# Ledger of designs, part 23: VH-VL binders against Ras and Rab interactor 2 (RIN2)

Target 1, 92 residues: Ras and Rab interactor 2 (RIN2), of Homo sapiens (Human) (q8wyp3r787to878)
Amino acid sequence: FQNYLRVAFQEVNSGCTGKTLLVRPYITTEDVCQICAEKFKVGDPEEYSLFLFVDETWQQLAEDTYPQKIKAELHSRPQPHIFHFVYKRIKN
Short names: E, the ipSAE of ESMFold2; O, the ipSAE of OpenDDE; V2, 0.75 times the mean of E and O plus 0.25 times the DockQ between their complexes.

## First folded at step 18 (VH-VL; framework fv_romlusevimab)

Design u3 (from u1 with heavy chain T30Y; at its last look DockQ between E and O 0.72; V2 from the best seeds 0.67)
Fold by ESMFold2, look of step 18:
Structure u3 (fold): chain C 92 residues (1-92), chain A 122 residues (1-122), chain B 108 residues (1-108)
Amino acid sequence: as target 1 above (92 residues)
Amino acid sequence: QVQLVQSGSELKKPGASVKVSCKASGYTFYDYYMNWVRQAPGQGLEWMGWINTYYGNPTYAQGFTGRFVFSLDTSVSTASLQISSLKAEDTAVYYCARSRFYPGSGSYFDYWGQGTTVTVSS
Amino acid sequence: SYVLTQPPSVSVAPGKTARITCGGNNIGRKHVYWYQQKPGQAPVLVIYYDSDRPSGIPERFSGSNSGNTATLTISGVEAGDEADYYCQVWDSSSDHVVFGGGTKLTVL
């Protein structure tokens, strides 16, 4: 229940795997991408980014956004919005 | 079809008050914040702030924390902007515009009202 | 407070390419949104997330964003593209929306 961020890793033609990252409240998307590149051992980190999947849509997160703040905003509603943070290739 | 329909233009004297309304339709009202944007004659767009349509709490941009009040009537999917102690410099077109309730991933305005002209003159 | 800078005007001949710039400190780390406003009308979103087009916006509208500059590009410019164009960001550190000053596009 501390400062955790769940991130899925999606690779081509495979299921996704997830990791729970221990992060500070003000971690940026840029920093999360750096952690994910190391944790998921990608060789070409410039081809990946952190994405938000919510309301059946995808969006790439800008580097200076704060995933923990986005999570808090989505959790601010009693109706559950299904959402995922996904580290994946920028193309499809 | 998403629509934001604003109240008609207003002619006011200095010191009076005005209330601009913005009626939303075609979407779930509380899934989007309502924003207010001012445009003085011949000038650019200026964000005034927003109101959280689920909880009703407003956030005002710097410079709009005094005479400007955002409010809601959720029973009719309507947001309102009230301006008190009107000054000549308040003469502008006032727009409502919606943004998603999770602005941290990006706050942008996919739908706008048609605008309401408020003219303050003696 | 975060500031966006646009040229006040750009002129382009019909059929040519218009480029409208939006300058900001490290703007490439943010998403940029672009609006078209014709005289007497409300703004219309033409680009979001730097380069995505809403439904109904023709493919000749495109956007890019890197470093300190975002650019709206309109290829094959038509007379109907004459308008004011505004860039906009969400500044995550201040929780504020910021607009550029606008650029008047003239098609001559």
Scores: ipSAE 0.699, ipTM 0.918, lowest interface PAE 1.2, mean pLDDT 92
Fold by OpenDDE, look of step 18:
Structure u3 (fold): chain C 92 residues (1-92), chain A 122 residues (1-122), chain B 108 residues (1-108)
Amino acid sequence: as target 1 above (92 residues)
Amino acid sequence: QVQLVQSGSELKKPGASVKVSCKASGYTFYDYYMNWVRQAPGQGLEWMGWINTYYGNPTYAQGFTGRFVFSLDTSVSTASLQISSLKAEDTAVYYCARSRFYPGSGSYFDYWGQGTTVTVSS
Amino acid sequence: SYVLTQPPSVSVAPGKTARITCGGNNIGRKHVYWYQQKPGQAPVLVIYYDSDRPSGIPERFSGSNSGNTATLTISGVEAGDEADYYCQVWDSSSDHVVFGGGTKLTVL
């Protein structure tokens, strides 16, 4: 596995900004969220989560999952998948 | 529409082998994992493992290694479960169920086969 | 191994609300899925991603998940809701799918 993860930060009424995170292969989604909160200077991280956009659908990632494993899985599919990891607010 | 059609009921002697098939239709076979779930009489659901339908790589749950073999015939969109050296405790209904595996969202089973009853008795 | 705990049985009168719990260590950090199984039939997915309903599942069925407990709620219970209900998760540590022991819902 490559030790990088591209994460986009989505804010309300603003464009997305992306950062490349250098992370170990088995970092958890929870840990990635903590890194994102720090790098994007989010003051209320409890209101945010990491989402996966793939196959025209949004999925909130469970805290105990592995984004790098998700990336590897998607790359192993027979059909190419365009996907994005997005750090954004949890909608109510 | 999505369908998973399993082979018919089986009656076997201890020590024999059985092969249960699951034919998929109505969707792209290799785009989903195929799972096997066992349910002994009056008991709950027990996940046996899954097989990657494109690469053919099986993953077996704890307790289902050795005598249990997952296989594919992709030419006819069919997954199979073979159980060797059958025991009385293998008596159960066996289900195939498809899942789209995303580690971030987990795995769940949106379509199931009708189940295959395997009875092992002397 | 990860373990899910369900009550063996739940009884409810028609028209009332049934709540079936699924306990697991920090289960709120996972996504929970629920299945309904009637006698002689294959399981049917009724809740996925904690609270989403597949097409064809009545709005009477809802799900929640937080802390150490996930809950399947069935409001306005009908006789046809009598069945076994199973919760299920995927455990990332073991890469295993885990089912709860199942709960038999009886409509009185």
Scores: ipSAE 0.608, ipTM 0.910, lowest interface PAE 0.9, mean pLDDT 93
ESMFold2 (binder alone), look of step 18: mean pLDDT 93; pTM 0.955

Design u4 (from r2 with heavy chain T30Y; at its last read DockQ between E and O 0.93; V2 from the best seeds 0.80)
Fold by OpenDDE, fold request of step 26:
Structure u4 (fold): chain C 92 residues (1-92), chain A 122 residues (1-122), chain B 108 residues (1-108)
Amino acid sequence: as target 1 above (92 residues)
Amino acid sequence: QVQLVQSGSELKKPGASVKVSCKASGYTFYDYYMNWVRQAPGQGLEWMGWINTYYGNPTYAQGFTGRFVFSLDTSVSTASLQISSLKAEDTAVYYCARSRFYPGSGSYFDYWGQGTTVTVSS
Amino acid sequence: SYVLTQPPSVSVAPGKTARITCGGNNIGRKHVHWYQQKPGQAPVLVIYYDSDRPSGIPERFSGSNSGNTATLTISGVEAGDEADYYCQVWDSSSDHVVFGGGTKLTVL
């Protein structure tokens, strides 16, 4: 696993900004969300989550997953799969 | 359309070996893991493990090591399950099922084979 | 190992709502998937990622997951809904897939 994780911060009607996080290989999605909340100065982190965009589909990642593992898995195929980790508000 | 077609029913004696095949079609074979699930008569679903369809490396669930071997024939998009030294307790329906190649996101099985009944009887 | 617990059976009258639970320690921190299996048939995915519905699955099927319990809800139960239902998760600590014991839904 690489020691960095690229996460895009998406706000409603304000575009998307990317940040590179230095994280341990087995950091959880929950912990990544905490880092994102701090880094992006989110005041209501309970309303945000980490999403995976891949193959033109959105997926909210469960707290007990490993984004770095997912990243490694997505890089493991012969054909490239474009993907993004996105920290954004959960839809209600 | 995605299809997983498994080989036919098997009747074996204890100590024999059986090989169940699962031919995939309608999608890129190596873009999904192939899983094996066992279901004994009247019992629930039991995950046996999966095989990485590109690299060919298998992962076996606890309790399915040793006598169980996952293999591939990528030229015909086929995954196989071989069970050696068959026991009566191996009597079950065996399913192949595909899942995403990034299970770290939470694996689920969107397509299943029709199942292969393996009966072990003396 | 991670364990999922389902009630062995649930009975409902036609037109009523069936709720099938799947218990697991902090299961709300995972994604739960649900499968329907009718006699002599292979399982069919009916809910994935807690509440998403595959194409072809009626809107009567819905799912939720929080705390220690995930729930499959079937509204307006029909005779054709009689089947075994299994919950399933991926356990990150063991990198294993785990199924619940299954629930037999009987339509009275």
Scores: ipSAE 0.880, ipTM 0.958, lowest interface PAE 0.5, mean pLDDT 96
Fold by ESMFold2, look of step 22:
Structure u4 (fold): chain C 92 residues (1-92), chain A 122 residues (1-122), chain B 108 residues (1-108)
Amino acid sequence: as target 1 above (92 residues)
Amino acid sequence: QVQLVQSGSELKKPGASVKVSCKASGYTFYDYYMNWVRQAPGQGLEWMGWINTYYGNPTYAQGFTGRFVFSLDTSVSTASLQISSLKAEDTAVYYCARSRFYPGSGSYFDYWGQGTTVTVSS
Amino acid sequence: SYVLTQPPSVSVAPGKTARITCGGNNIGRKHVHWYQQKPGQAPVLVIYYDSDRPSGIPERFSGSNSGNTATLTISGVEAGDEADYYCQVWDSSSDHVVFGGGTKLTVL
């Protein structure tokens, strides 16, 4: 009944790990980034953001987006696209 | 090669109806919403709304409820805009444009139709 | 009713840099997309997600977005760049697409 959001943490030194977050339906990307900074114990949170990996491409999510809504949109089809939410360093 | 090809320009009298079609090719039709954008003479771009090409449910922007109807024929990858009870202020170029079916991550229009001019004159 | 504000016109000499602004409250928290429209033609996407270029758009087109202002920058401006330019966002709170009013770029 609780909303869950699976987020992978990608770091060059530690590889890729994941956590399932308990979140409210209207959590913003900005708030998810704050939770991830705490959970993954990053020292420089301003250098990280939440990314969406879908259709073999990466896109940085804007702060005012809603990851749970994006997840619902991607699940709206019988044959959904493979996707992941990834907390990682920003690289232009 | 992605292509959106619209029906030809129309000259109509006030009170008539018009149907503008937009035929898509070169991609999986239901993986993208179809958007409609209006541009009155000398004016900017105005988003009219979209239609979900998989489920067929439309969403209309404010000011486009009532006389404006979006529809689909998915068997021929075609979206249509119907405008009823035409008024002089409906004179504009009408564009179709596609966006991905998951707009929550950011909606942008990578391909546009060539535009259909609808002129409403007595 | 999120609003984007663009200057109505910008003039630039050939070979110089044009900067076209798009103002909005906290626009830096959104992604901004840019379109070029030449007379009698459909718009063409030139920048998406603030700074990404679609295939076929030359590197002299670039974009930035911070605070309350997004900017489309065209370096080495050519006569063929003369067009109307529109910024656009998706507003997550209203589920609404918003266009700026457009900027006419004149190369003189």
Scores: ipSAE 0.667, ipTM 0.916, lowest interface PAE 1.4, mean pLDDT 92
ESMFold2, look of step 18: ipSAE 0.656; ipTM 0.913
ESMFold2 (binder alone), look of step 18: mean pLDDT 93; pTM 0.954
OpenDDE, look of step 18: ipSAE 0.552; ipTM 0.907
ESMFold2 (binder alone), look of step 22: mean pLDDT 93; pTM 0.958
OpenDDE, look of step 22: ipSAE 0.573; ipTM 0.909
ESMFold2, fold request of step 26: ipSAE 0.643, 0.616, 0.616; ipTM 0.912, 0.909, 0.907
ESMFold2 (binder alone), fold request of step 26: mean pLDDT 93, 93, 93; pTM 0.957, 0.956, 0.956
OpenDDE, fold request of step 26: ipSAE 0.879, 0.838; ipTM 0.957, 0.949
ESMFold2, last read: ipSAE 0.625, 0.613, 0.640; ipTM 0.908, 0.904, 0.909
ESMFold2 (binder alone), last read: mean pLDDT 93, 93, 93; pTM 0.956, 0.957, 0.956
OpenDDE, last read: ipSAE 0.497, 0.868, 0.816; ipTM 0.899, 0.955, 0.946

Design u5 (from u3 with light chain S92T; at its last fold request DockQ between E and O 0.62; V2 from the best seeds 0.71)
Fold by OpenDDE, fold request of step 23:
Structure u5 (fold): chain C 92 residues (1-92), chain A 122 residues (1-122), chain B 108 residues (1-108)
Amino acid sequence: as target 1 above (92 residues)
Amino acid sequence: QVQLVQSGSELKKPGASVKVSCKASGYTFYDYYMNWVRQAPGQGLEWMGWINTYYGNPTYAQGFTGRFVFSLDTSVSTASLQISSLKAEDTAVYYCARSRFYPGSGSYFDYWGQGTTVTVSS
Amino acid sequence: SYVLTQPPSVSVAPGKTARITCGGNNIGRKHVYWYQQKPGQAPVLVIYYDSDRPSGIPERFSGSNSGNTATLTISGVEAGDEADYYCQVWDTSSDHVVFGGGTKLTVL
């Protein structure tokens, strides 16, 4: 696995800002969220989560999942998929 | 409208084989994995595994290797479960259910087939 | 293997609130999904992502997940809510879907 993960921060009024995170291959979604909270200066991280946008659908990632594993799996497919990891507020 | 329509009830003798089909409609078949869930009479739900509808590769849960085979006919958006060397304990309702998530990202079942009752009796 | 524990049965009077628990080690780090199954019918998803409701599911169905316990709450219970309820998670360590044993909700 590559040691980087691109994550977009989605804000309600400010659009999206992307950052490339240097992360270990088996980092958890929980840890990625922590990094995102710090880098994007989110004051209420408990209201945010990491989402996967792929094939025009959103998937909320659980804390114990592995984004790098998911990325690797998507890249291994014969047909290329455009996907994004997005750190955004959980729907209330 | 998303629909999963399964084949009808089956009555088999021990040692025989059965093939349960699940025809999907109302959505892009290969965008979702197809899962199989077993429910013995009066028992709970038991995940049997899933098949990648894009790649065609199956993954079997612990306890469902060997006699259980998942297959696809993508031309008709149909997933199938074949059980060989049937045993009395295979008597159950078998459900197909689509899952939204990619492997490693989680899984849940938003649509289910109506179920297929397989009875194995001498 | 990962195990989900549900009480085998819960009884509630009409109009009251039913709470069905689903226990699992650090289940709060997972997403919990809930299914309703009535006799002779296929399961129906009633809660996903711990607390989200699919279209068509009434607001009196709610879910929470924290620590080692997830809970399905049904307020204003109706006779039609009598069913078996199953919790479900994805076990990342084994790459398996795991169901709870199910809870029979009886409306008195």
Scores: ipSAE 0.743, ipTM 0.930, lowest interface PAE 0.7, mean pLDDT 93
Fold by ESMFold2, look of step 19:
Structure u5 (fold): chain C 92 residues (1-92), chain A 122 residues (1-122), chain B 108 residues (1-108)
Amino acid sequence: as target 1 above (92 residues)
Amino acid sequence: QVQLVQSGSELKKPGASVKVSCKASGYTFYDYYMNWVRQAPGQGLEWMGWINTYYGNPTYAQGFTGRFVFSLDTSVSTASLQISSLKAEDTAVYYCARSRFYPGSGSYFDYWGQGTTVTVSS
Amino acid sequence: SYVLTQPPSVSVAPGKTARITCGGNNIGRKHVYWYQQKPGQAPVLVIYYDSDRPSGIPERFSGSNSGNTATLTISGVEAGDEADYYCQVWDTSSDHVVFGGGTKLTVL
């Protein structure tokens, strides 16, 4: 089955934009980054990664993680945490 | 502020059982899984598994699916480890440690209990 | 069945730099966490997400992770750094926590 993953793109001169990606449930973070590089038209994809913003903190997601599984875990509580997946530069 | 306080050390004979408790304070108990980690004398750390503190379902690592039972008393923010039919090989320090409830982004232990020594001796 | 390999011991003179390695197949695709354990004490998290320090951990502790090796680096080593150090990953294929075997750091 098809799933959707909302990803924001953060860049200083463009503000913050977002796209909803049609992805498979078992897509890795590494593969999401490849899709994001294309969709957000970055010329230097090695300088970007997918981050999770949750509990008012940032974390870079490791390449072998599954964003859809992370999303399901965060949605598993009746009192959900607010979170965002953000494609942004590794060093700010 | 975050504290995990474990019950005192135990001296047991083979065949007995033991219950190690871990009382949590200073945070929202159900936002973190409770993990159990074993360390035999002079040896390294061994993950035994965790318990989901919101739903109460345990997950056991390989080798810990028999005589080891994780449980909760959420009214007092306490997780417990019970070991039945104790063997000499169960002699170890047992730690509780918390991890966030969304392990898919990585599971790691930012706070640990002080450890409980269980000694099984004839 | 994911395995992490650490050297059993590392010796370093006071004031020098200690480097403790953690080997694993494609460990650079994972996040590595490091714990310090002094005798008779619980482990303490000193590095998470490969290179981040928790509050209260001095800046002389740092980490890196790429390829098949993660490294904990302790600069300006002090006698108080003498401890066992463990690396740890979350293995996404098995949903298991995996620890390395530990490295005893001796400060001469």
Scores: ipSAE 0.783, ipTM 0.932, lowest interface PAE 0.8, mean pLDDT 93
ESMFold2, look of step 18: ipSAE 0.774; ipTM 0.931
ESMFold2 (binder alone), look of step 18: mean pLDDT 94; pTM 0.956
OpenDDE, look of step 18: ipSAE 0.649; ipTM 0.918
ESMFold2 (binder alone), look of step 19: mean pLDDT 94; pTM 0.957
OpenDDE, look of step 19: ipSAE 0.455; ipTM 0.895
ESMFold2, look of step 21: ipSAE 0.749; ipTM 0.926
ESMFold2 (binder alone), look of step 21: mean pLDDT 93; pTM 0.952
OpenDDE, look of step 21: ipSAE 0.544; ipTM 0.907
ESMFold2, look of step 22: ipSAE 0.776; ipTM 0.933
ESMFold2 (binder alone), look of step 22: mean pLDDT 94; pTM 0.960
OpenDDE, look of step 22: ipSAE 0.452; ipTM 0.895
ESMFold2, fold request of step 23: ipSAE 0.441, 0.742, 0.719; ipTM 0.873, 0.925, 0.923
ESMFold2 (binder alone), fold request of step 23: mean pLDDT 93, 93, 94; pTM 0.953, 0.951, 0.959
OpenDDE, fold request of step 23: ipSAE 0.657, 0.639; ipTM 0.918, 0.915
ESMFold2, look of step 23: ipSAE 0.757; ipTM 0.926
ESMFold2 (binder alone), look of step 23: mean pLDDT 94; pTM 0.955
OpenDDE, look of step 23: ipSAE 0.544; ipTM 0.904

Design u6 (from u1 with heavy chain R100Y; at its last look DockQ between E and O 0.68; V2 from the best seeds 0.56)
Fold by ESMFold2, look of step 18:
Structure u6 (fold): chain C 92 residues (1-92), chain A 122 residues (1-122), chain B 108 residues (1-108)
Amino acid sequence: as target 1 above (92 residues)
Amino acid sequence: QVQLVQSGSELKKPGASVKVSCKASGYTFTDYYMNWVRQAPGQGLEWMGWINTYYGNPTYAQGFTGRFVFSLDTSVSTASLQISSLKAEDTAVYYCARSYFYPGSGSYFDYWGQGTTVTVSS
Amino acid sequence: SYVLTQPPSVSVAPGKTARITCGGNNIGRKHVYWYQQKPGQAPVLVIYYDSDRPSGIPERFSGSNSGNTATLTISGVEAGDEADYYCQVWDSSSDHVVFGGGTKLTVL
């Protein structure tokens, strides 16, 4: 069972900051966003979401998805896939 | 350019079998799951399931376990749907459609085959 | 399993705005995808991630998703928009794709 999720925080006029979250394998994207709002100290959490950056593209993750499952799917191939989970503003 | 080209339409009798093929080109075949979607005459779209194109393991939607078999020939970038013990109710257009190999972020179909009509009549 | 509900038909005059709804329990927590299917043709993706347009889809196609309803909006409707439209989600709890029943758009 994977209990860790690395999430980067992207904000205007700031460098990228990352945190490793201790989470259950079945945590939802919605719950990750709630944790991120607290950990990254955002004041307007409704303006943020969790994104997947993979293959040079951004995908906003729906609230009812499971980031740990997505991570496992991306790792299921032997070829390296570079991806990041990023907490950032929806309109940036 | 991504292309999915399906085999030609088939006229079959009840109890026969049919194999519908879907040949992919213009992309890395194993980077996308192959999905099968059925559309009976005058009806809507019905997802039948998908096959993991790297490992070859299928997932079937409820109601499509048993007579329906998904398979691959990765050497020629081809996915196939086999339907055994054909019934009149299997008369439909069958589509292949691709989705990313990481469906947990959401699964949608950016490219579709042209469809294969299977007609089952006595 | 998860169910999507669409009206069976929508009629709209040329140049007006068509709105096609897709109902589902808490559908706003999911991403919605929309497909256009013309007679005798395969479906074509027209909206993904609720509101994004693939290359080649005109700006008059737009989408929204909140609460229990997603909506496909087609402004300035043309005769060439006459088609069946399907909404679709990925249901993460069942690992299944779910389509709506489809909506026939008639331009008259």
Scores: ipSAE 0.634, ipTM 0.905, lowest interface PAE 1.6, mean pLDDT 92
Fold by OpenDDE, look of step 18:
Structure u6 (fold): chain C 92 residues (1-92), chain A 122 residues (1-122), chain B 108 residues (1-108)
Amino acid sequence: as target 1 above (92 residues)
Amino acid sequence: QVQLVQSGSELKKPGASVKVSCKASGYTFTDYYMNWVRQAPGQGLEWMGWINTYYGNPTYAQGFTGRFVFSLDTSVSTASLQISSLKAEDTAVYYCARSYFYPGSGSYFDYWGQGTTVTVSS
Amino acid sequence: SYVLTQPPSVSVAPGKTARITCGGNNIGRKHVYWYQQKPGQAPVLVIYYDSDRPSGIPERFSGSNSGNTATLTISGVEAGDEADYYCQVWDSSSDHVVFGGGTKLTVL
């Protein structure tokens, strides 16, 4: 696995910014969220989660999932998939 | 409209084989995993495994290796479950159910087949 | 292997609120899904992503998930709600889908 993960930060009325995270292959979504909270200086991290946007659909990742594994799976497809990991607020 | 239509009920002798089919329609077949779920009479739901409809790779749950084989005919959007060397304890309703293609991010079953009853009796 | 624990049965009077629990180690770190199954029928998804409702599912059905317990709540229970209810998760460690043992909801 590549030891980087590109994560976009989506904030209401502030646009979208991205950061490249250096992460181990088996880092959990929970750990990634913690890193994102620190790097994006989120004040209320419990209201945020990591999402996967792929094939024009949004998927909320559970805390115990592995974003790097998901990335590797997507890259293994015969046809390229455009996907994004997005750190954003959970809808109420 | 999404539909999963399974083959009819089966009555088999111990030691025989059975093949249950699940025909999908109303969506892109290869965009979702196809799952198999077993339910013995009066018992709960038991996940048997899934098959990656894009690559054709099956994953079998613990306890469902060996005699259970998942297969595909993508040309007709059909998934199949074959059970060999049937035993009395294989008597159950077998369901196919689709789930999102990416494990851990939507692994739930939004559409189910109507179920296929397989009865194994001497 | 990951295990989900449900009470085998829950009874509730019409118009009252039924709560069906699903216990699992750190289940709050997972997404929980709930299914309703009536006799002779296939299961029907009633809750996904812990608390979201599919189209066609009444607002009376709600879900929560935290710590070691997920809960399906059915307010204003009706006779038609009598069914078996199953919780379900995906376990990342084993790459297995796991169902709870199911709960029979009886409307008194």
Scores: ipSAE 0.395, ipTM 0.885, lowest interface PAE 1.5, mean pLDDT 92
ESMFold2 (binder alone), look of step 18: mean pLDDT 93; pTM 0.951

